# VHH binders against Transcription antiterminator LacT (lacT): the designs that were tried, part 18

Target 1, 292 residues: Transcription antiterminator LacT (lacT), of Lacticaseibacillus casei (Lactobacillus casei) (p24401)
Amino acid sequence: MPKIAQIFNNNVALVDLDNRGQAVVRGRGIAFQKRRGDVIPTKQIEKIFYLANETSRQNLYFLLKNIPIDVVTTTYEIIDVAQKQYRLKVLDYIYITLSDHIYEAYKRYQAGTYQETMVPDFHIQYPAEYAVAKQALQIIATNLGVQFPQSEIKNLALHFINASGEDDGEQVFGKSNEASLSQLVQEVLKRHHITRSHSNGNYYDRFMIHLQYLIDRLQRVDTYAVTIVPEVATELKQNYPQSYKIASEIFDEIKDQLYRSMSEDERLYFIIHIQRLINEAPAQNHSQNDSL
Below, E stands for the ipSAE of ESMFold2; O stands for the ipSAE of OpenDDE; V2 stands for 0.75 times the mean of E and O plus 0.25 times the DockQ between their complexes.

## First folded at step 12 (VHH; framework vhh_7ubx_2)

Design z1 (from w2 with R33W; at its last look DockQ between E and O 0.01; V2 from the best seeds 0.00; counts 0 for: pae E 15.8 > 2, unsure alone 64.4 < 65, placed apart)
Fold by OpenDDE, look of step 12:
Structure z1 (fold): chain B 292 residues (1-292), chain A 122 residues (1-122)
Amino acid sequence: as target 1 above (292 residues)
Amino acid sequence: QVQLVESGGGLVQPGGSLRLSCAASGFTFSSYWMTWVRQAPGKGPEWIATITSGGSTMRDDSTKGRFTISRDNAKNTLYLQMTSLKPEDTALYYCAKEYDWSGTYEEPLDYRGPGTQVTVSS
């Protein structure tokens, strides 16, 4: 029977399993008035997330430094659905990127600063990712009590697309990757007068973290090249011309100097991050007001 | 009706300390995540910290070492202890009700108080 190793809150605990493994368990009141060492009845467990190894445990704690446990478990649940039900292959860094996304969106929503995405629809090209994303919204609503608009499906789907690939090894979050790519990107940002500040620090740091994981992905031979539909790129260019410009410069320099086989899909990834970093508003299609 | 009332703000010198309070009513306080946010003139709202039943999270910047979020469920009160205050900390500070961790879905509502002004100036 599972024994409590650590209590995160009244509903979530880390447990030791009989096979010497560990798992995160979730259930309403599952850890209420419990202590370390107490047994959790199996019937009270609504969800169980197995930690396969010490690296998994460390990664969990890494996430918990800055993200509430309920958001993290929600992310784990979503990814579990993606892998088991939809058989999507995803790299481990999706746990951090998706958790960050959900938590940031949640905070913006609560702060009244949530903005709908202007990312074009691409459900035809990525039906599985959209399906997972749709279910993810429901899971988020149920677990976190936040009803995001349907437009959020696109953002969630992009996380799965960007993290697509076979993981051949245990990934540890927070590892320092090749200084060359990070330096290159930082130089581009600097040319555009984008530097880390108190106001943009969260977005800046997140972008750097994402770049670290990008390096890992680019070094892997078996990465399924996700083909971005040209129309999506065109629409983003129209809506976010400054972000597109900066993202394209980053993309071109990386491709030219470091990774020649880098997929065009990475441009989309950069556009989204840069847009958040510089807080670019969508371009207003002025075309309709001149006919009145 | 959900009500939140912030207090404890004021004028302080750089390096000073303040303790903000948020009195909550109209809901089961102990069942909700609570958050501090601030808004400086000409800037958007900025998240500071969130407290849950299991712990707290804070923004990953210079505030993390200086600010502490806590709560007293018996008093239905949320706190923000601020130390080593800087001019950059000048803002209107709000408390907000967040997620009900009882697992029950609730329609998203924006509940925050009128805020308390913190001014750090020499």
Scores: ipSAE 0.000, ipTM 0.209, lowest interface PAE 12.6, mean pLDDT 81
Fold by ESMFold2, look of step 12:
Structure z1 (fold): chain B 292 residues (1-292), chain A 122 residues (1-122)
Amino acid sequence: as target 1 above (292 residues)
Amino acid sequence: QVQLVESGGGLVQPGGSLRLSCAASGFTFSSYWMTWVRQAPGKGPEWIATITSGGSTMRDDSTKGRFTISRDNAKNTLYLQMTSLKPEDTALYYCAKEYDWSGTYEEPLDYRGPGTQVTVSS
């Protein structure tokens, strides 16, 4: 018997479940004139999204700082379809990247500034992810009232392709030997013994979010300048040599696959993010002189 | 400052039709979900229908097929088309601003108009 822990709007609430933790529930008017502690009749619940662990709760509230609850629950519904209907196994950072993508796409479409991206077509290699993306357009239309163009299928599918894998295990490649740039970057990380775990999940997920933003930016025609002072670049190379090596390998993979220029400032941003991910201590330098 | 003004109510015979309007000002109407609520004398508020910013609708099953919610974002106006009216539909009808795209929950009745009276008398 779900009890309301927090009301998000008349149709969406966080509930406590008997010994099964918490869930987000959605249904027509299920929270109307209700208060914390009230019971929501199970027959009124149209969709339920279980929060399996503390990371899931933290991700929800992180998203709600900047993304509306109805976008977040729409994302959760799409991912549930992917997992239950198509049996896809995806890493949890997809909740963040897909929610942000849908919200940004919604805003651009409503403003008339939506542009087709330069995302490659992978539908032959990833038919399940593309099938999920086709359903996602219908779910988005139902829940958010927007009709994204068919070209959006490629963007939505790419989020599932890039997030393939399971917690605490090796990431699973698709059935084809053709791989996305994100999967090639994940192979570099694996070579350096960096996989997603419960202990590093927040840094890993933030790195993958930034990688997805970089990919999205490189596949658009507009660019923004970022400038890093050369002295900072030298200090990063000297103090974090392993992070520099990993970031440089990632930079080379991006350059080779996308056939586009990538600035050295972007390489330096990868160094910073890798350092945070592996918690690399600065390399010690010192000098002594003989003054006797 | 948020303002909602309902109109279009009145006296109607059973089986009749009415179209209610809600004029909105003081907020970006097109970015918010909007809701119709009614309240009969001596009863609590009853949810009727909600419409998303993009036009998708959610309706209470008890009025399905009789009541249709719609919006005109260019005119900042919410509508409720009512048909096959019954005496039990007699109530004060309110529009309410339901959803803020910032994710902050707001009680719908705190951001409602004065209402428009619908009376179904045989």
Scores: ipSAE 0.000, ipTM 0.250, lowest interface PAE 15.8, mean pLDDT 72
ESMFold2 (binder alone), look of step 12: mean pLDDT 77; pTM 0.769

Design z2 (from x1 with R33W; at its last look DockQ between E and O 0.01; V2 from the best seeds 0.00; counts 0 for: pae E 20.8 > 2, unsure alone 64.8 < 65, placed apart)
Fold by OpenDDE, look of step 12:
Structure z2 (fold): chain B 292 residues (1-292), chain A 123 residues (1-123)
Amino acid sequence: as target 1 above (292 residues)
Amino acid sequence: QVQLVESGGGLVQPGGSLRLSCAASGFTFSSYWMTWVRQAPGKGPEWIATITSGGSTMRDDSTKGRFTISRDNAKNTLYLQMTSLKPEDTALYYCAKELEYSYGDTEEIFDYRGPGTQVTVSS
């Protein structure tokens, strides 16, 4: 029977399993008035997320440093659905990127500053990712009580697309690999006066983490090139020209100096991150004001 | 000094209604977004609703449709109208002042909150 190793809140706990493994369990009141060492009845467990190894445990704690447990468990649930139901293959960094995305969106929603995405529709090209994203919205609504607009599906789907790949290795979150790629990117950012600050530190750090995982992905032989629809790139360019420019510089330099076979899809990835860093608003289509 | 004082809580039967008030002082009330949060014993804070200059947003769960956030800027007062109350709504309800988000994402979205008003729904 699962025993409580750590209580996160009344509804979520880390438990030790009989097989010497660990899991995060969620259930209404599952840890209410409980203590470490207490047994949790299996009937009270609504969701269980198995931690396969010590790395998984460490990664969980890494996430919990900055992200509430409810968001993290929501992310785990979404990814579990993606992997099991839709058989999507995703790299481990998706736990970081998706958790961060959901949490930031959640905060913005609470603050009344949430904005709908201007990302073009690409459901035809990525139906599975869209389906997962749609279900993700429902999961988010149920778990976190936030109803995002349907446009949020695009953002969520992009996380799955960007994290697409077979990861046969244990990925440890937070490894500062002084990789040539990270330095290159930082230099580009500096040229554009993008530096880490207190206000953008979260986005900056997360971007650096993403780059670490990008390196890992680029080193893997079996990188299924996600074919980005050219139209999506065009629309993002139009909506976020500054982000596109910076992202393209990063892309071009990486491709030229480090990874010649890098997929064009990575540009989309960079656009999204850069847009967040510089907080670029969508370009206003000036076409409607001339008719007055 | 910024002050937020909640009132209107109490004991109510299931299906009943309560109107919470939050009296604000020490800042330009109309210029800030205001939020209701609740916390049940042993649970973390739960966001309920935020009212902004452009409107309001509310949690899309069991509270949606039952709770309404409003404000009277002339009185520097925030309100939460609660209807069809349920036992699960039992919590300490807080009024909170939102930070200005002009320069990016902040870890903490509230700079001030009141001491709270207790709402107990029990048959």
Scores: ipSAE 0.005, ipTM 0.206, lowest interface PAE 10.9, mean pLDDT 82
Fold by ESMFold2, look of step 12:
Structure z2 (fold): chain B 292 residues (1-292), chain A 123 residues (1-123)
Amino acid sequence: as target 1 above (292 residues)
Amino acid sequence: QVQLVESGGGLVQPGGSLRLSCAASGFTFSSYWMTWVRQAPGKGPEWIATITSGGSTMRDDSTKGRFTISRDNAKNTLYLQMTSLKPEDTALYYCAKELEYSYGDTEEIFDYRGPGTQVTVSS
């Protein structure tokens, strides 16, 4: 029988499972007027997300520091669809990057400042990831009450494209993966007056995690088959000058140190992701961008 | 028990048309997303199209609009209308049910698919 260990809101609770550990359960009203120790009736549970071990629980609470539980469980549901229905193999950092993206997009939508992001269309090369992204819009609308435009499919799909791969082991969120790569990135950020402080520590740490995973993807020699269109490249440089500059400097450092040729498609791909992390407004129009 | 049975395959000349059917039983068909997948000899499985419970469709652009997925919830039947068939469309075609999660355990219900129906396009 699932027993409440912690209530997150009326619809979501952490439960103890008999001889099975813990899980997050979601359903309309399942925790309404309940308290710790109460049993949640099985028929009221709509979704269940198992926490297999202590690391899984630690990672959940890492996300909850800055992201509401409803966004986190929505992210869990979308990733489960990707893995089970579409057989996508994804690295665990997608939980961080997708949660951050959905929450930032949600905030901009609620504030009336959401705007379409300039992201190339990769649907021909990645049909399964785009199918997941289309289903994700439906899941987001159901769970969070927001209807993102169809152009958001490109942003959501990019998270699954970037996270393609298999885990090389269980990861504890919030730890650095590569010290020399981290130093390179930190030096570039310092030149642009972006440093870790007490007030921005969680944001900075999450930003560094996103950036480290993106750079790690480049070392795997990921290829995008979509031909770069000159107009998109020009628009990104003109509309996102701060992120373009920072991304270009990081890209140049990686290229110089890795002794490999990197294409303009790889540069553009990197700039798109850095722009999301920095959340830079377009230079021509004062507007907000989606961020990751 | 979930059961999916595909039919409507066969031998067809290039440029021809076929309509595949998938009869579903053992679950509430109208509540689940349904998918067509194909597998050619010596290749891995290839996603073709998905239709939501609400009737929205997603498809692989490699078929260039030649294939249309649809459903009839009153008859518990999924369809794939194929036109302008090419030799590279030769494959075993499957329908598949959306995955679901069981409450209260660590076991998950696997994605269900039928035995498939063979489509052969010969020059």
Scores: ipSAE 0.000, ipTM 0.109, lowest interface PAE 20.8, mean pLDDT 71
ESMFold2 (binder alone), look of step 12: mean pLDDT 77; pTM 0.762

Design z3 (from w2 with K97R Y99L D100T T104D P108I L109F; at its last look DockQ between E and O 0.01; V2 from the best seeds 0.00; counts 0 for: pae E 21.5 > 2, placed apart)
Fold by ESMFold2, look of step 12:
Structure z3 (fold): chain B 292 residues (1-292), chain A 122 residues (1-122)
Amino acid sequence: as target 1 above (292 residues)
Amino acid sequence: QVQLVESGGGLVQPGGSLRLSCAASGFTFSSYRMTWVRQAPGKGPEWIATITSGGSTMRDDSTKGRFTISRDNAKNTLYLQMTSLKPEDTALYYCARELTWSGDYEEIFDYRGPGTQVTVSS
């Protein structure tokens, strides 16, 4: 019988299956007024997510640092549909990027600031990914009570398109395959007086998570990327000079020290995330004030 | 509401010309950079050209000067003049507006049109 190892909320718990390892179980009220060691009747379990090993458990808790359990289990359910029903092969970093996306979109929806995506429609080229994304909207509505507009299908599908491929084994979330890369990025941020703090922790941790996505993408073959207009970087430099400076320094150091084949499109990726991290307002003129 | 609507596509013989239009409404068109993008069947989107609010143009080198972007701010219209068309130019062509910087939105372009089909058959 499943025994509670940890309670996440009234409806979600980590259980010890003994001889089968651990799992996250979800069901209406299954952990209400229970405590660690109590048994959850199998008939009350509506969804079960097996944690095959300690790496899977470590990855769960890495996601939980900044993402609520209900978003994490929703992400797990969507990816399970993609793999089992649609037979998609996806790289493990999709757990990070999709859960971050869903949580950020959820927060914007709750705040009334959600905006329709301008991601191009790729449904002709990627029908399976779009079918998964359509089901994902229903899963999100059921689990999180949020009805995103139909245009959100394009964002959700893009995560599966960008993560297509196979891993050799389960990836350890939060551990850079290039530990020196993470340290290099943190050093650049520190030089600009940006460290992880209570006030910026959401954006700081998200940036470091998406850096892991970038690392994994650079090591994959046949990745698809949304076309980024090269001139967009020029406009971002004019409107967000501090974000452009910091992001370019990071990009240049990564390219020079670790991944010389990195494309200029990755610079735009860094600019966007640094702007989010420092919350820089658009400049009214084109001058740039460096601290050098 | 912001709206972009493309027109002027169609079937053309190799070596022919087309002029695409993008009608803009719901925003101050003259204040924004505007871009043409194309997407061929089975391919990813490909940037073609951008024009600044001041009228300066930037073009992709791969078109070898065959495509010219322009704008008429009085008519809120963006144009793409295409000449010497080749079968590999067959694609859906759409216009896009530059993103106003939204920290919670991961798209560089905040609006695009539904596109107009260009087919170059031999």
Scores: ipSAE 0.000, ipTM 0.092, lowest interface PAE 21.5, mean pLDDT 73
Fold by OpenDDE, look of step 12:
Structure z3 (fold): chain B 292 residues (1-292), chain A 122 residues (1-122)
Amino acid sequence: as target 1 above (292 residues)
Amino acid sequence: QVQLVESGGGLVQPGGSLRLSCAASGFTFSSYRMTWVRQAPGKGPEWIATITSGGSTMRDDSTKGRFTISRDNAKNTLYLQMTSLKPEDTALYYCARELTWSGDYEEIFDYRGPGTQVTVSS
């Protein structure tokens, strides 16, 4: 029978299992007036997220440093659906990037500053990711009480696309790989006066994490590069010309100096990350303000 | 009503230490991310550190290793332990409740205290 190891809130707890493993359990009032060591009845558990090893536990705590437990568990639930129901293969960094995304979007929504994405529709090319993203919206609405617009599906789907891949290794979050690639990218960003700050830290860190996993992917010969539809890339270029420029510079430098065989599809991910970092508005919206 | 009240500031010599406190009321303190920021005369606000239920983050510049953020949820109190203080640390220090992640300081914090003055001078 699961025993409470740590209480996160009234509805979420870390428990020790009989097999010496740990899990995060969620249920309405599951930890209400409970203490460490108390037994949680199995019937009260609505969701259980197993932590397979110490690394999993550490990664959970890493997330919890910056993200509320309810958002983290929501992310775990979404990823679980993606993996089990849709059989998507995702790299571990998705727990970080998706959690950050959801939390940031949540805060913006609460503040009345939420902006809809202008990312082109690509559901035809990535139907599974869209399906997962659609369910993710429902899960978010149920768990966090936020109803995002349907346009948010594209953002969520992109996280799954970006994190696509088979990872056979235990990944520890928060390791700064001083890889030559990361340094190169940071230098480019610096040339464009993009530096990590409190205001952009979420986006910056997410981009750095993306780069770390990119390195891993580039070193692996068998990684199925996600084929991105050329039309999506064209639209992003048109809508976000400054982001495209910076992304292209990054892309070209990496390709020229480090990885000559890098797929053109990687430029798209750079555009998305850079756009978020610099908060570039779509070009179509700029033409209407100059005519006034 | 949400209230934040800072205390513990004062005049100290270079190399000295101070412990700032922030008393919170009017909300579930443990549920929010809390932040220390400072503002020196003629400068914009500077983020120092943020603490959540699971951990803390701190700026990587000159304050790292000298400052420590902590909280006592039972007392609804946020702390900033400062050591090896320098004249450059002279500022008004604010406790703030985090709302959003934005490029604008006024948009990322929905509540803050009146601040406590820290002056480092020989």
Scores: ipSAE 0.000, ipTM 0.203, lowest interface PAE 14.7, mean pLDDT 82
ESMFold2 (binder alone), look of step 12: mean pLDDT 77; pTM 0.760

Design z4 (from w2 with K97R L109F; at its last look DockQ between E and O 0.28; V2 from the best seeds 0.00; counts 0 for: pae E 7.7 > 2)
Fold by ESMFold2, look of step 12:
Structure z4 (fold): chain B 292 residues (1-292), chain A 122 residues (1-122)
Amino acid sequence: as target 1 above (292 residues)
Amino acid sequence: QVQLVESGGGLVQPGGSLRLSCAASGFTFSSYRMTWVRQAPGKGPEWIATITSGGSTMRDDSTKGRFTISRDNAKNTLYLQMTSLKPEDTALYYCAREYDWSGTYEEPFDYRGPGTQVTVSS
């Protein structure tokens, strides 16, 4: 029987399992009036997210530094659907990027400042990732109470597209031994007049955080990266020509100085973040339909 | 200062309805999970329902279909709509603020109101 190791709220707790280490469990009132050491009957558990080892536990608490437990468990549920129902192979950094994305989108939606993405539709090329993203909207609505517009499917799918790959070991979040890449990117951004400001500070900070995770990915000894098909890069160039130009200059500078064999999914990541920093409209878009 | 003030209780006949309100002040209401709890005489507290900051609800099975938790973030008010009331629903009903754990160990409730009495009798 699971025993409570820590309570996160009345409905979510970390538990010790006799046979399988630790797990995060969610259920209606399962932690109400309980304390460390109390058992949670398995019949009350509605969702369970196993933590295979101490690395998984450390990564949970890394996420919890800035992201509420309800968002973290929502992210875990979405990734579990992707892996088990759709057999997607994803790199572990998706836990960070997707959690951060969902939390930031949630905050913007609650504040009335949510802006629909301008990302092109890739559902034909990536049907599984889009199917996961469609389910993710329902999971988010159920768990967090926010109904993101249909256009959010494109953002969610991109996180799975960007994180495609196979990983033989657990990634330790926040670890890095290559600080010069971060400095290089900041200098390139400054040369293109992209610096942290009041209006872009949220996106700038997120880009810099995600850059550290890119560094971790490039330093992984066992990663199997998936190259984005060339037609996606061409389509993004057509739809976001200014963002593509700036991102490509950044990509080429980093490649020339440090990392000669970067893949196109790193270019996609730069395009997305640059587009958000400069707020470029798609070249094919003459008007916006706000469907919030 | 943080305050939670319940209202809407009273004496009601079996089968009746009540809507309880919890007026919140002194904090950003829209950012917090909120919970209704009841305590009958001689019993321990009983969890009724929780609503997330975004409006997602989790409800106790025994009151499902009769009690509905909701919130109005513009008015900083939490509600409990009760229908088909039974004498067994007689209790002190109070709202509580719940805070997500963020890397420090804390009690699941950090504030609660004084409660409003609901009495169901014929």
Scores: ipSAE 0.052, ipTM 0.603, lowest interface PAE 7.7, mean pLDDT 76
Fold by OpenDDE, look of step 12:
Structure z4 (fold): chain B 292 residues (1-292), chain A 122 residues (1-122)
Amino acid sequence: as target 1 above (292 residues)
Amino acid sequence: QVQLVESGGGLVQPGGSLRLSCAASGFTFSSYRMTWVRQAPGKGPEWIATITSGGSTMRDDSTKGRFTISRDNAKNTLYLQMTSLKPEDTALYYCAREYDWSGTYEEPFDYRGPGTQVTVSS
């Protein structure tokens, strides 16, 4: 029977298993008034996330430094569904990026500052990712008590698309990747008077994290090029011309100086990050109001 | 300011029913997980049920099937419908907001009401 090794909250605990492994278990009240060493009845466990190795454990703790345990376990659940039910292949950094996204969205929602995404619909091109994203919304609602709008599906789907790939290696979170890409990007941002501030620090940091994992992805030979959705890129260009411009400059410089084989799809993610960073409002199609 | 105010408690005979209400204010009610907890004299607090936007969970014991948690987000109100009440259900019942997701706290609630007394006695 699982024994409590650590209590995260009343509903989530790290447990030692009989096979000397560890797992994170979730269940309503599962650790309520419990102590380390106490046995958790299996019937009370709603979800179990096995930690296969020490790296998994370390990665969990890495996440927990900045992300609440309930968000992390929710992310694990979502990814588990994606992998097992929908057979999506995802790189390990999705645990970080998706957790961060969900947590930030949650905070914005709570603060009344949540904004719906203006990302174009691409469900036709990525039906599996959309399906997972839809289920993710339900999981989030159930676990975290937040009902995001349906438009959030696009954001969630993008995380899966971005993290698509086969990862044969154990990834350790928080490793400093090559300073060259980050420096290059920061220089471009600086040219456009974009610097980290208190007001944009969250988006800035998220973009930097994205870049770190981009490096890892670019270094991997078997990166299945995400199918370019030209329509999505075109729409974003139209809606966010300044973001597109900056993103394109970043894209071009990276491609020219560092990674010549970089997929065009990366521009899409740059646009999204830059748009958030500079808080660009969508361009108003002025065409329809002049005919009245 | 976050406020939770329970109501609906009272004296009831065994087998009776009560509906508890919790009026919430000062926060986006629909965005939070809400919980009912009770505490009997001389006993520690006991979790009863939690409700989110996506569903509810209840303790798997004698309360299951007798108690139902629900919410009305339009009214910022949490409910606990209790049926087939027993003397052992006698307790102070609290409405609590689950703590914002920092997850590492021993107490999962950041706010709770003063409670409403439920007494089941013949």
Scores: ipSAE 0.019, ipTM 0.410, lowest interface PAE 6.0, mean pLDDT 83
ESMFold2 (binder alone), look of step 12: mean pLDDT 77; pTM 0.759

